# Miniprotein binders against a7ua95r516to809, part 18

Target 1, 294 residues: a7ua95r516to809
Amino acid sequence: ASLSLLSISDLVPDLQFIFFWMSNAIEILYFIQQKSPAYMQTIELMDDKAGSKESLLSATISANEEAMTILEEVIMYTFQQCVYYITKTLYVVLPGLLDCNPFGTEPSSEQCRRAAGVCVCAVCVMPEAVRRVVSVFQTTSDLLQQYQVHSEIQSQMFAYLFFFTNVSLFNQLIDKGPARGWFQRSRVLQIQASVKILLDWAKGAGHNHLAQKFFAKFCSTVTILASPPQQLSQMSWKALCAEHPSLKPVQLHRILTQYQLMAELGPLPIWQPSSEDEAYIYRTVDLLESFENH
Short names: E, the ipSAE of ESMFold2; O, the ipSAE of OpenDDE; V2, 0.75 times the mean of E and O plus 0.25 times the DockQ between their complexes.

## First folded at step 6 (miniprotein)

Design s50
Fold by ESMFold2-Fast, scan of step 6:
Structure s50 (fold): chain B 294 residues (1-294), chain A 119 residues (1-119)
Amino acid sequence: as target 1 above (294 residues)
Amino acid sequence: SPEELKEKIEELKRALEEAREALEKGDLEEAQRALRELSRALFELIRELEKLLEEAEKLGDPDLILEAAELFRELLRLILALIKATYALRKGDLEEAEKALEELEKAIEKLEEKLKELE
């Protein structure tokens, strides 16, 4: 936490060093796993040197087991350091994503396409705030590829980065959104378009399944907030819960309450849960998501 | 060969001393550069030990296999110490960095002791 870093570019030398040793540790671990049985067999088949064979075998097993333990520790430590540096950078750049306008330059012709409320335009320039976030993900992907880090570790890395991003964006939107006007439909559509750029990047990078899984909560939240009042008011509480299973009842209730206030619709019975559902909501205490993995 | 292993260990010791001297002068950038040289020498030493293990297997020498495995284990401890030292320098924590360099020194000394068994 004593470090001050302004951009992902400042991290590249550190990340190169860490990914280099992570990749090497994984390769060495594989080498030991593949070679160890053959070495053990060689010792077992050799002539007994005055009863030293059993001691030699035991010592070799111990040395290999300790080597593997050390390598697992190296892999874990390097993974944790990468996550630390990358998420620290993400933490600084993510708030900008909620406050930028991705619709860009307004062309005189219809070069902008709106699909399900998202603005896509051939002449639109990616907002700097979105570019900063994408740059973090792209640099991470480039380094993992450059050092040929095993695909399973790559998937774990992006799973965690997407998890972190989702929790950070969700918590900020829920906690600070009402005060900053982010629950206004026009602002929500801008947020939706910005997130779409991130999701499109993830799909292009081969991480669509991870993005769908780990962004589900934030995407559900934005989808609800972007819904027209007429459409939303026709859905029962049970139907809303079923359509948005990633949201806890207390979170869904909070979102709908803020949506109702921001849309200036007044109290509408249709957006209130049944007495049974309400009891469940009232007994659920956690509104914000934890950064701890579950 | 034992001579090549000794040469690589001398490279590790030289890089460590450069890092220590740079840290004493408060030159974090130079200390980081020295650790990168240490990293390169360490990587080359790992490759040499992998060759030794393959040669030991080919010759069917169980004593050499054990000795190489033990050297490999001690060498791998240097990777973790190196990463911790690099991280400490990046944080600007001079006390933590000095402690990490001391751990690197001890690991190198233990490698030299194990290498003596090959002589």
Scores: ipSAE 0.523, ipTM 0.828, lowest interface PAE 1.8, mean pLDDT 79

Design s51
Fold by ESMFold2-Fast, scan of step 6:
Structure s51 (fold): chain B 294 residues (1-294), chain A 119 residues (1-119)
Amino acid sequence: as target 1 above (294 residues)
Amino acid sequence: SPEELKEKIEELKRALEEAREALEKGDLEEAQRALRELSRALFELIRELEKLLEEAEKLGDPELYLEAAELFRELLKLILALIKATYALRKGDLEEAEKALEELEKAIEKLEEKLKELE
């Protein structure tokens, strides 16, 4: 496979094929669900010959049940394939979001803004790393609309994509953050601004509720890390747990430890785990998130 | 009609043979192109079967509906096999791809057999 296969643009023909069949399978499923009862009733109302009516009814029920089962398999399989291709592309572009600087401006992007108008302006101003992630989401949205995929399936697709993005970003930050310097205050503020661009895109696309739900863990993490030392030091462990329920005790403890180290607050403990959570702060197996549903 | 359905099935067989030949030569790009042609022919076949189901509905003919429903069931199995074959080729898993093409061939044969019963 070539590196070009990691680009969303290079996957468009494959995604078009999969969305085409997903859309067709959903339409067929709807058609069968709406029409099948009427046909069954027609069989029941027909003249009763010895054995023929019973045979037709039994065979029709069997055929219909098998068709429904196969359609559900097609829909599930096509959904899983779309998720596979899109998340594989996302995984490659997401780490760049943690290193980009959305506060930086350059003369070329400003010149592009004035020359090309509003549409081109947004793309030119946005950091390249953030633009690559947004492009994956936008292309997915465009294809779902092009093939008229049912709105509920569209919502499920973005729910999973946001879940995947949240887990990927959180795991990268926690696992590699110390070595990469991502816990430095200036870097955290850059990460927060970059994430806000993704959340604003989701809101504009009609997925605000999904974004709020599935980005909660990463948003909580960045919010804590971006907090001023004076504000954060005045909050108890219990208060922080209450404000950030998406974080597990071990995750919150790791985040606060990194914050204390980077803010140069010394070795004195500022935050004390509750007696109930004390044992759980050492559960390293719970530190990183799973890509499986919770 | 049976004639249109038969023509579409021949298109499916031709596209499958092209995909198999490409796979034997290790030409994944050509195999994927052949599966896209198969997909197009399959979509046209779905439209013909939808017309048959609509005709059965309007006539209130339960035997015609059953025949159409059974054809449609075999068509759906073919769609699933096609999707699996496309995914296997995309992954570059030649063994899985060859198995998927074999399943696709069996699905086409069953659909053709069912269509002959309709005549």
Scores: ipSAE 0.383, ipTM 0.732, lowest interface PAE 2.4, mean pLDDT 79

Design s52
Fold by ESMFold2-Fast, scan of step 6:
Structure s52 (fold): chain B 294 residues (1-294), chain A 119 residues (1-119)
Amino acid sequence: as target 1 above (294 residues)
Amino acid sequence: SPEELKEKIEELKRALEEAREALEKGDLEEAQRALRELSRALFELIRELEKLLEEAEKLGDPELFLEAAELFKELLRLILALIKATYALRKGDLEEAEKALEELEKAIEKLEEKLKELE
């Protein structure tokens, strides 16, 4: 029963068309790069009885340079189209990741089945919200493999998708989290477990380095919120900044303030910002991340 | 061969006309289908042109090299226009799609003119 994923499946024909032309454009680019030097040398060595060898050489160089420019534009457009359709789908499914519980709930009696006189019940189930996100990444990976898209382009694609996912999740948590209770310890632990499923998928797909790089900010945020009160109370502002360099002073201060408000054991020690950072803590313009600034 | 290139160009023209007629009727789904058909014909034309370039290299004809390179350049403009038209149809931007189809038509005409020069 995964009819809720039909919206993602509906994109497959469009993505197949775009990946088809992206792959072909890359192949043509490679063909020109491999053949162009040989063509130029052949022209240079040809008998110039017509008295126009230099004109032919110049015209051919010009034509090849224009062809390369057009191919780069085609590759860029197809890459941008893929990113657009995939991130549009991600944008819809990502908020669910912050509200789901990846720690298994016992199945109802209606979910138990009998086969050959044996009762079979599902115990471990990935939350549907997490499965939807993983499905988008897996479908993208499958299509890139189906059309034999060069590994460097695949890496660029997942770098962008992980960047988008990180920024989207971070901004939603910081902006909407207080009102939705997402900063409560039980919720943070659920979020941490859900994100680990995504990171494990990325590792299995060969993108561990990219995932570690582009999820750093959201992972730092969740790590702080999931930390025991005793551990955080022993750390200075300087030590916290050093442990979480991906966070801006205003972001770190906001996270610590939320942690303090949601602490189970009552009031925690106040973390004093450095003199250098104090002036920037109240700059709300630096609080949320831009999708365009990375 | 030149005859096979002519045949593929005629396939491009037929697919473009189908796309234009569908767009004029506001049938975005049929227009998208026609563009997928255009895509297939364009792919086949690219393969024929790659063969022509390899033959030009083998024969050592400098004029054929230049003419083949110019044809290839015009063919690449068709790919770009096709991608733009497909994107415009997906957004439902009829004006942008019409512009892209006009670019496709001009590129096909230029490609056909260049091919006639090779004959």
Scores: ipSAE 0.294, ipTM 0.692, lowest interface PAE 3.1, mean pLDDT 77

Design s53
Fold by ESMFold2-Fast, scan of step 6:
Structure s53 (fold): chain B 294 residues (1-294), chain A 119 residues (1-119)
Amino acid sequence: as target 1 above (294 residues)
Amino acid sequence: SPEELKEKIEELKRALEEAREALEKGDLEEAQRALRELSRALFELIRELEKLLEEAEKLGDPELALEAAELFRELMRLILALIKATYALRRGDLEEAEKALEELEKAIEKLEEKLKELE
């Protein structure tokens, strides 16, 4: 099966079809909402000598309600199908973002360096893994623009895509991070730089507010892990909770435990949870985030 | 116009028949192509119906409000059936695709009936 070879480009025809009908359904919805009051008023203004006005009004209301219900179902179905295809693609490409180096490598070849002496230059380039994720967001944006999908629906789409991305990255980091070495400071700084590329893309695309809202948990996690030991060790548990309200107590505790280990701060617990938080710190059911939206 | 609407309905019927024949032969690519053609014809039909309804609004006929609402209801059913059929074919779900094509056929028949009543 060549499913691992699939890119967002392979789904473009399917997404074009869905966005086309989503856009048309939304336009029809506005047409009906705009015209319906005028039609209903025409019926209300009828001379009701024959007693048929009540029946005609009732039937028209019923038919409009049914049409609106089906139309809303069309819009919801197309939205859900778009989300399904896009998130399925994101699920495949997102883990690569945690395991790449956006700071680049030494640009000189081995032969050049040996012959000419030491010539070192730091080069920062977008890694392929980050480019794949950005490509999914950019293609989605391009298609929404091409089919002139209403801005509110566009915002809802990116709100969910950012939510999905945040949950996926957070769960991957927390669950697999210890085994993959992702909690090491050098690796965390690479992750931070990669995430900044995604956030910069979102800002450029006009979705800065949504990105700030929906990436809060993962950004808090990376910010803590990237903090210098001297700075972080001076903060109390209460101060960390206040600065990172998106993190649950059990999540914050897990992150700080990993930080303490990777920074070689010794076996002493530096951050003391409140008595209220202690009751919930070991609830493993609350450690990983759910993909279910509120 | 009535003739243009009738022609577009016939295009929908032809595309549906092509999709059914392709599905019976197991040719999912041809079935999907036929549904894309049906999609195009449906979009053109919708645009013609919107024009017809805007002209009708200018006449102020209260009975036309009911006819318009019923027509859009059937049109929405057709759109939903088309989308479901397209994605059933894409997933290779032949049973769901067959059921969706049957729903699509019924929706086209009801839409055609409503259009004949309109003029």
Scores: ipSAE 0.454, ipTM 0.780, lowest interface PAE 2.2, mean pLDDT 79

Design s54 (at its last look DockQ between E and O 0.71; V2 from the best seeds 0.00; counts 0 for: pae O 1.7 > 1.5, SAP 72.849 > 70)
Fold by OpenDDE base, look of step 7:
Structure s54 (fold): chain B 294 residues (1-294), chain A 119 residues (1-119)
Amino acid sequence: as target 1 above (294 residues)
Amino acid sequence: SPEELKEKIEELKRALEEAREALEKGDLEEAQRALRELSRALFELIRELEKLLEEAEKLGDPELALEAAELWRELLRLILALIKAAYALRKGDLEEAEKALEELEKAIEKLEEKLKELE
């Protein structure tokens, strides 16, 4: 029930708290890693008073190792919490992306309206449903930069968020698409345009490689569905597999089957799976993507 | 200074008590506010301990370095407990929040004990 009310703006205070401690924990870990060798050397240079030096060295090493372990736990925990909060907001806004008509005249964001007239910034010209998704990513980016979070952690964060987004959008499209008419050419073109806006944002934000990598399945699906029947009907199963390697045989088969139904195409022998893939096209367990293993 | 560290520990204790009282009353907003105050005090304490570590290095005092490292260890436990408490409160998991506050209390007590060893 309460999930529908969660905006990214509502989570900003919590995210600020978490990003603050994540950044600080990384800084402290780096500090300890740099200082620990100096302390050990200082102890090693002391006059050996009857085994006291060895005991002190051992105690110092143990204390530093434990401190670093705790810091790593803090970093991992804070990262996990950030991902959890952000993915909850994405879960709420992502369905709207599939229903979005980006070719409609939608009003500018409320934030830009309140400031100074008609804002023509890239975000203000976005459809509301796309803007909501982009706002989650932009807020995340802004917070990561504000707290100067290490670039590797930023990359891991966006990798996971793009992964989550791809899985969510792909699964929704495959599962609900036929029933909701998302496989209709006009709707597919809307989805393609909306995704392009998101990918353009990711490119502008410096995450182009990650976006291309992690959105591959969803983009491949949309590309196939957006293809004209005259073009797609000339492509063999093997050619489609080669062009869309991110799709499993069962996924490609499902997409093509639904495309045939939507386009009122008869059976196309050219889309018949190879003998090698024939056993895999019936593995319905592999049809939807898992959120696990990432 | 040891005096400044002691003052910060007292600030942590006050903020923790405020969080506990708020949680007991079911005032999650006040509990979250108290945890933010605790976080502020904790951050300031971190900066003081960093200075202490740098001083220990500069002086070449390995005993002071060990004591400072032990203080750091307890401080880091506080950070983890604080984050857990804040997260639990946000989820509305009062039981987990109470457990995390207990962990905070224990960590503060240990930190205070270690600070007394430094005096």
Scores: ipSAE 0.346, ipTM 0.731, lowest interface PAE 1.7, mean pLDDT 87
Fold by ESMFold2, look of step 7:
Order: sequence, then structure tokens, then C-alpha cells
Structure s54 (fold): chain B 294 residues (1-294), chain A 119 residues (1-119)
Amino acid sequence: as target 1 above (294 residues)
Amino acid sequence: SPEELKEKIEELKRALEEAREALEKGDLEEAQRALRELSRALFELIRELEKLLEEAEKLGDPELALEAAELWRELLRLILALIKAAYALRKGDLEEAEKALEELEKAIEKLEEKLKELE
């Protein structure tokens, strides 16, 4: 058994250590920046008899550049390790969003039942599969706040986590969807409801803009698949491309093909790709998304 | 104070030696405990360095800018090496952990050297 499964709670001590030093590295940067004007002024007031002022200034600039390079390495290394641990956990729980039924959920938390008529935790009222994903995001948010990580770094962290979630869900749906029955209309509506719960969490957490930006491909896919046949059959290929610019031609073509099968629609002339797109619907190398984003 | 800073450096060296001894025995739990002591000593060293630099800036020495930059460079190397060592120990990668401890040792030696220049 080469599969190693870690829950987010098992990783908290390691994440705490990493976030502690990420935060402290940033505080060192602030200390250096706050002191730099005073230090440089003492060089400027220097008597420049032997030309030592210019050599001291040059050496100081060089040493500061070296320090900033190492600081960047600390921040990047800690960021990448956090992302590695968090996405490893997230990858395990994300497929459950495609299998769950949010309309027939059963609460399993005894604490919610004991509170009798009062829901004390949003995670407790969610379908189990959605709750597992939200728990990863919420734990990450709590740790970032606990260690006072800079807001821009927090935003970059969630941008990457939403990007990762989008790629993982999209690839699973496209790759495994036919065999798993995920393109059936009842299933698509369940998936749409589950994603809405996740998007509502992101909005409440202050990440609505990031979620809209980085979930676009998966959300477009679900939106198309959830559309009633009488509405979707009236939209041309060009109109669908304009409404869903995040989808590549091969991806849109695959989604429409699956929609036709499940809605019992024959080929529709209005869905014929434009002449410029027709060659691209056969590019199967472009069907699945890469986890790399530079 | 300079005396407090030197004391914290000695604590850091002691914690490093404990980590190296634990790693040679293959005792990963003891090595992780020693890394926590390294982390505590490093944090306290950073606080003492900040105090020392605030006192030294009152002297108006034009070389302070270079000396401070070199000290922070070595402290940042210590932080990076500590994080690498902790990750390597979590993975059970003894070669990577030993490499990170060597980087820690080198950075401590350079930090001591630069600190003597400040005096």
C-alpha cells in the first residue's frame, strides 16, 4: 500500500510550524525596511576621503539583495510546502462532491442534535462530502488568521487552492463521468447544488472574487449540463463559446456530446463548431487540464 | 545586549548538536524534539539581535548598514535550513536532514563571525 492518506487535522502541527516561520520571515522584512532609511543616512553623512563611502554603499546593497533572495526562498518554500500538504488532503476529499446527494443528506454530528433547534456550525449542516472539503478550506483559513499571515499571501493561497479544486473536479468529471453516470441530469443537479454550497462558503469567507475567477471552467461545465434542453438547444456554438470563454473547443464539444446522449437529443446543426474551431475539437491532448499554472 | 546574544547563540549550538546526535542514532522523535529547541533558540536570537541593532544605531556608525544586512542574511539562512530540516525529518529523509543541519552549522559560524565585526 503506497497510498498515504492524511487528514487536515493530522497536518495542523506541521502547518503551524511552517506558518510561524513564514510570518516571522515577513516580520524580519518589515524590520529591515523600517531601519533602512536611518542606516543609509549614516553612510550619506560619511566623510568620503578614501572613497570608502561608495564601496560601503555597494557592499551594503549587495548584502541586502542577498538577504532578500533568501527571504524570497523562505516564503516560496513555506508556501509550496503548505500547498503540498493541503492539496494532498483536498485531492482525497474532492471526488466525493461528484457522488454526493445534497438533497437527501443526513446530519451525523451529535453536537448539532444536542443543540436542539440551534445550528452552531455550518459544517454540521452540510452534506458529508461537502463538509469534508469545506473543513479543509476553513482549517486553512483559521491557521492563516491565527498566525497573522499577510492578506496578500492568504489570497494567493486560496487562489491556488481554488485553482487546484477546479482542475481536480473538472478532470474527474470529464475523465470518469461517463462510467460513473455523472452526466445524468439528476446527478448534474446534485453536483450543481453541492458546488453552490462551496461557493457560498467562499463568498462568506471573503473570497468571492477568487472563487469566481478560479472555478470558472468547472462552473461553466456544470452550468451547461444543468441547463434545460429547451434552453440549451437554442444556443449556438458561437453563443456558448462567448458565454463560457474558460472552455476550450475540445472541452465544450465533449460536454455537448455528453449532454446530447443524456437528453436524448440528436445532432444539432446550431452546435456545429465554427470553421476556426473545428480542428481544435479533435485535440484530445487539450481535453484535461494541467495542475501547473505559471 | 551583546552578552544575551552570545548566550542565545550558545543555546542554538547546543540544540544543533543534540539534533545531530539524535539523527546519527536514527532517533527521529528525539531529532524532532531537538529541532523544536532549535526553533525556540532561533526565535529568541532574532529578538536579541533586534535589540542589539536598535542600541547600535544610536552610535551613528556608517558600517552598521552593511553589518546588519550580513547578520540578517545569515539569520534568514538559519530559518530556511531549519524549515528544510523539519520537513526532511517528517519525511524520514536522513540525507536531506543531515544536509540541512550542515547548512545550519555554516550559517551559525558566519553569524558569529559577523557578530564579532559588530563589536
Scores: ipSAE 0.696, ipTM 0.897, lowest interface PAE 0.8, mean pLDDT 83
Fold by ESMFold2-Fast, scan of step 6:
Structure s54 (fold): chain B 294 residues (1-294), chain A 119 residues (1-119)
Amino acid sequence: as target 1 above (294 residues)
Amino acid sequence: SPEELKEKIEELKRALEEAREALEKGDLEEAQRALRELSRALFELIRELEKLLEEAEKLGDPELALEAAELWRELLRLILALIKAAYALRKGDLEEAEKALEELEKAIEKLEEKLKELE
C-alpha cells in the first residue's frame, strides 16, 4: 500500500511553529545579553556590610548558566527539527531531478491563447521535479525571512540543506545511475541543466558561496560525465584529480569507468590511478558519501 | 499585571488538559491543536513578563538579576517541553507523547511557583 507523499506545503504549519520558537529563543538571547550587565551592576553597587553580595552573585551566575544551557538546547532542538522536516521532504523529491528533461520540446506556439484580440503565450516552465525542489528551498527561505531568523543561522541551515542535497544526488547517481541509464550523455546534460536551475536559485537567494562549497562533488561528477570525449581523452589521471579535488580517488575511478562503458567512445586513454590512490580505489565501502561525517 | 499573568497560566493549564483528553481518546490532531493554543498563551505570557522586568529595572533592586535569571530559566524549560511535546504528538508515539505532556505539566507548575515568589 502506498503512503501519501508529504509536500512542503503540508509542513508549513509545523515549520511556522518551530521557526516561531527559534526566533523567540534568539530574541530572548538578545534580551538577556542587553539587560544582564545592567542587572548585574545593581549587585556590584550594593553595600556588602552584611556579606550577602557574594552569595547573591554566586546564585545569579548559577541561574544564568542554567538558563543559557536551556536556551542553547531550545535553539539546537528547533534547528534540528527544521532540518529533519525539510530534508525528509527533499529526500522524496530529489530523485525526480535525475529523471526530468528541462530541454523537453515545449510547443510554446501551440500554448498561445487568444482572447478579445490579445494573444497570450504560455511561459516555458521548469520541469515539475525541479520546481518541487526549488519550492522546498524557497519556502524555507521565506519562513526564515518571515520570522526574522538571524542570518548566521540561515547560512548554517542552507549549508546543511545543500550538503544533504549534494550527498543524496551523488549517491543516487553513483549507486543507481548505471541501471537507470543516467550515465548516458543525453541524460547527464539534462541533469546538468536541472542542477544549474538549483544553483541559479541559490545565487539569487544570496547563498552562492554555500552552493559552490557544498555542491562541488555532484557538480564535478556531472561535469566529467558531460565532457566531450575529445576533451576528456586529453586528460591524465593526475590532471583529472587536480581538476576535481572534491572527488575521492575511488569515486573518480568509478565515474570514469561508467563514462567509458555507457558512452561506447571507442579507444580511450587508460586512466590509471597513482600507486598511492590504488589501495583506496579497491575499498568499495568508501564509494558512497555518508550523511553523518561530512 | 498579576491578574493578566494568572489568566495566562490558567490558559496554559486548560490547553494542557485539552491535549491530555485528546491523547487519551487517540485524537492526535486535536492534541496538536491544543498545544498550538498553549503556544499562543505562552508567547503572550512572555511578552507581559518582559514588560514587567523592564519596569522592575527602574527600581534598582539588587535581587532583580537573580529573579530575572530564574524566571528565564523556567520560561525556557517550558518552551523546550512544549516543543518536545509537539514533536512527540507529531510522531504518533502515544507513550512518548504522554511522558512529554507530563514534563510540560511540571514545567508549567514550576513557572507558576516562580511567578508567585515575585509578589
Scores: ipSAE 0.675, ipTM 0.880, lowest interface PAE 1.0, mean pLDDT 80
ESMFold2 (binder alone), look of step 7: mean pLDDT 82; pTM 0.786

Design s55
Fold by ESMFold2-Fast, scan of step 6:
Structure s55 (fold): chain B 294 residues (1-294), chain A 119 residues (1-119)
Amino acid sequence: as target 1 above (294 residues)
Amino acid sequence: SPEELKEKIEELKRALEEAREALEKGDLEEAQRALRELSRALFELIRELEKLLEEAEKLGDPELALEAAELYRELLRLIMALIKATYALRKGDLEEAEKALEELEKAIEKLEEKLKELE
């Protein structure tokens, strides 16, 4: 069976249902945690035959442990389903972010010259492709707020969504970028501006710390690719590794190799890996990040 | 009250039957709608159960701890069955959906038995 998901709006009824039950399960967990000690004390205060009281206590502990296990399963399952639906939608819309231009048409010189006060000659706009990605995050945030899902779960949700987005964008740029021209400096600057819109959204939504943590690899990649050749050539391999600790040696080597090929500015310095990093690069064929290790 | 709890259980059974009938006709959208109605009825049932348990706690019933734990265990099983059924319908796998609705029916029956013991 083929699954066709066109937009986040198509998922809203499914997400509402899942968030509804996730929220209810968490509230039940809170209720059980608050009431369980009082209930156990009630049994303890029973003036009953020792065997009967101990049997009731044991049965209650057993039943409570089973309930807590099922509750953990419910919360885990609903969380995984939400992540599945949201990331599937993100995967479809994310490539568009790498192709879009957030720099609008420049104002006409007539409009600029006729301005009586402060004149803005160029503006950055939110492209449709970036809007689609932001809409997924905004809808998720709205639903988490609507169903009053605890902030701890909200943080875990966005941590994973940002992780997924970072890995997806990084893998697409490294794997498909050369063929699609995404490594051209002008395109990289457009990508950087588009990603900044996404990061600005995250900051406004209260997730700046998570965004900084989980977008580090992709941000390092576009920072290197957007760097002027003069600036980049002043740094040694060791300095570049220190400046971009989120990148593995094999990833950094691939990025610098692509940069060198595309610059066409004459001879560029050869960034020589350390003997240890060189051995790692030779040993490792996996350049792409895994979704499975997190 | 016991009568209100019975009414809520009957609402769950009615919504399940609507979902089952819709699935027989291959109408996955109708089946999903029926499960949303079941979800709403289940939420109302949970609210009534919370009130009942809080009131019983105030009375200091020593048997309440076991009864509450067992009741929540069955309630959570029902919630899990509902979530699995909703996911199966969304996938469009009629065979998985039928099995999920069967599990949902058994969970409702188990919860009903537990509530009758409380009376």
Scores: ipSAE 0.255, ipTM 0.653, lowest interface PAE 3.4, mean pLDDT 78

Design s56
Fold by ESMFold2-Fast, scan of step 6:
Structure s56 (fold): chain B 294 residues (1-294), chain A 119 residues (1-119)
Amino acid sequence: as target 1 above (294 residues)
Amino acid sequence: SPEELKEKIEELKRALEEAREALEKGDLEEAQRALRELSRALFELLRELEKLLEEAEKLGDPELALEASELFRELLRLILALIKATYALRKGDLEEAEKALEELEKAIEKLEEKLKELE
């Protein structure tokens, strides 16, 4: 009885409730911030002959400070709940992105017994797995727009969703890739094309800068794996580290090792780690990314 | 008006009692439904308190404005408690949900006490 089995559509009522109160809390926070100076000025102008001015000032400041603290807690809590529900949904749909083929849906040779004589070629087909991921992002964007959530909060939301997506895809590729065949060149090119669809969506939605920043690790990984052998073999370890600063030495070493195995290249000496990096390369604890580093 | 605010608080108490009874029976869906009704009543109360705060400012009554601000603060505490209770029920943690409903009840009582100060 896990919420991770639900589609994004099944979570819309819960997300509407969260965004409704998040939006209201943000609006109320602005309202109090604008009203607070007016109330303080009103108290400052009061006749202090009765000795009540200081008491009213203290009480008003206290009430406003507590109200703002509560609103900040509401905004933070609703933000965290949104992230929780959306990332649980993303976690379920993201593995499919690594297995799909965006270059076309070709029936197996066993299924293609007879051509119908009709050639209606879809120039570009978005795989259902990619569509499910895009749907999560689009539904989130739609709800943020529907409830008129402030653009800075929207940016924070997509920053975290892109961070989560990047970590999830990277960890799955590194941890499960060898067993799943995801490091094979044809598969890497399919993964690269699928990720481009996500990045193109982000650009269209106005989040290009966030996507470039938070997808850097996974994009570097796919870029290396998709590189031609003649190009990659000419690069030193130092040059690769400089070109891919988002990758830790242990991560870069693992990626290059997988590339070498798939491309049937000779021994690893051409990508020899520096003596300073060598000790770190064998630390398995640092191989996979943490979701808590934010 | 004070009478409209009093009626809204009675709606909140009724919804809370429905949620409590549903939780005691283990009916999480019914408890969630009751909290959605409480959410709707809170939104209507929020709108009434915003009108009261604007009217106090228009009249230039700093004492009424302070009382309205304090009442508004208690309403915000109630909204936070509602949100926490809603997600405690969603998690299915009965102990956490029961504690959240108790916090919600205390928040309603504090709001009612503050409202009576305006009488």
Scores: ipSAE 0.591, ipTM 0.845, lowest interface PAE 1.2, mean pLDDT 79

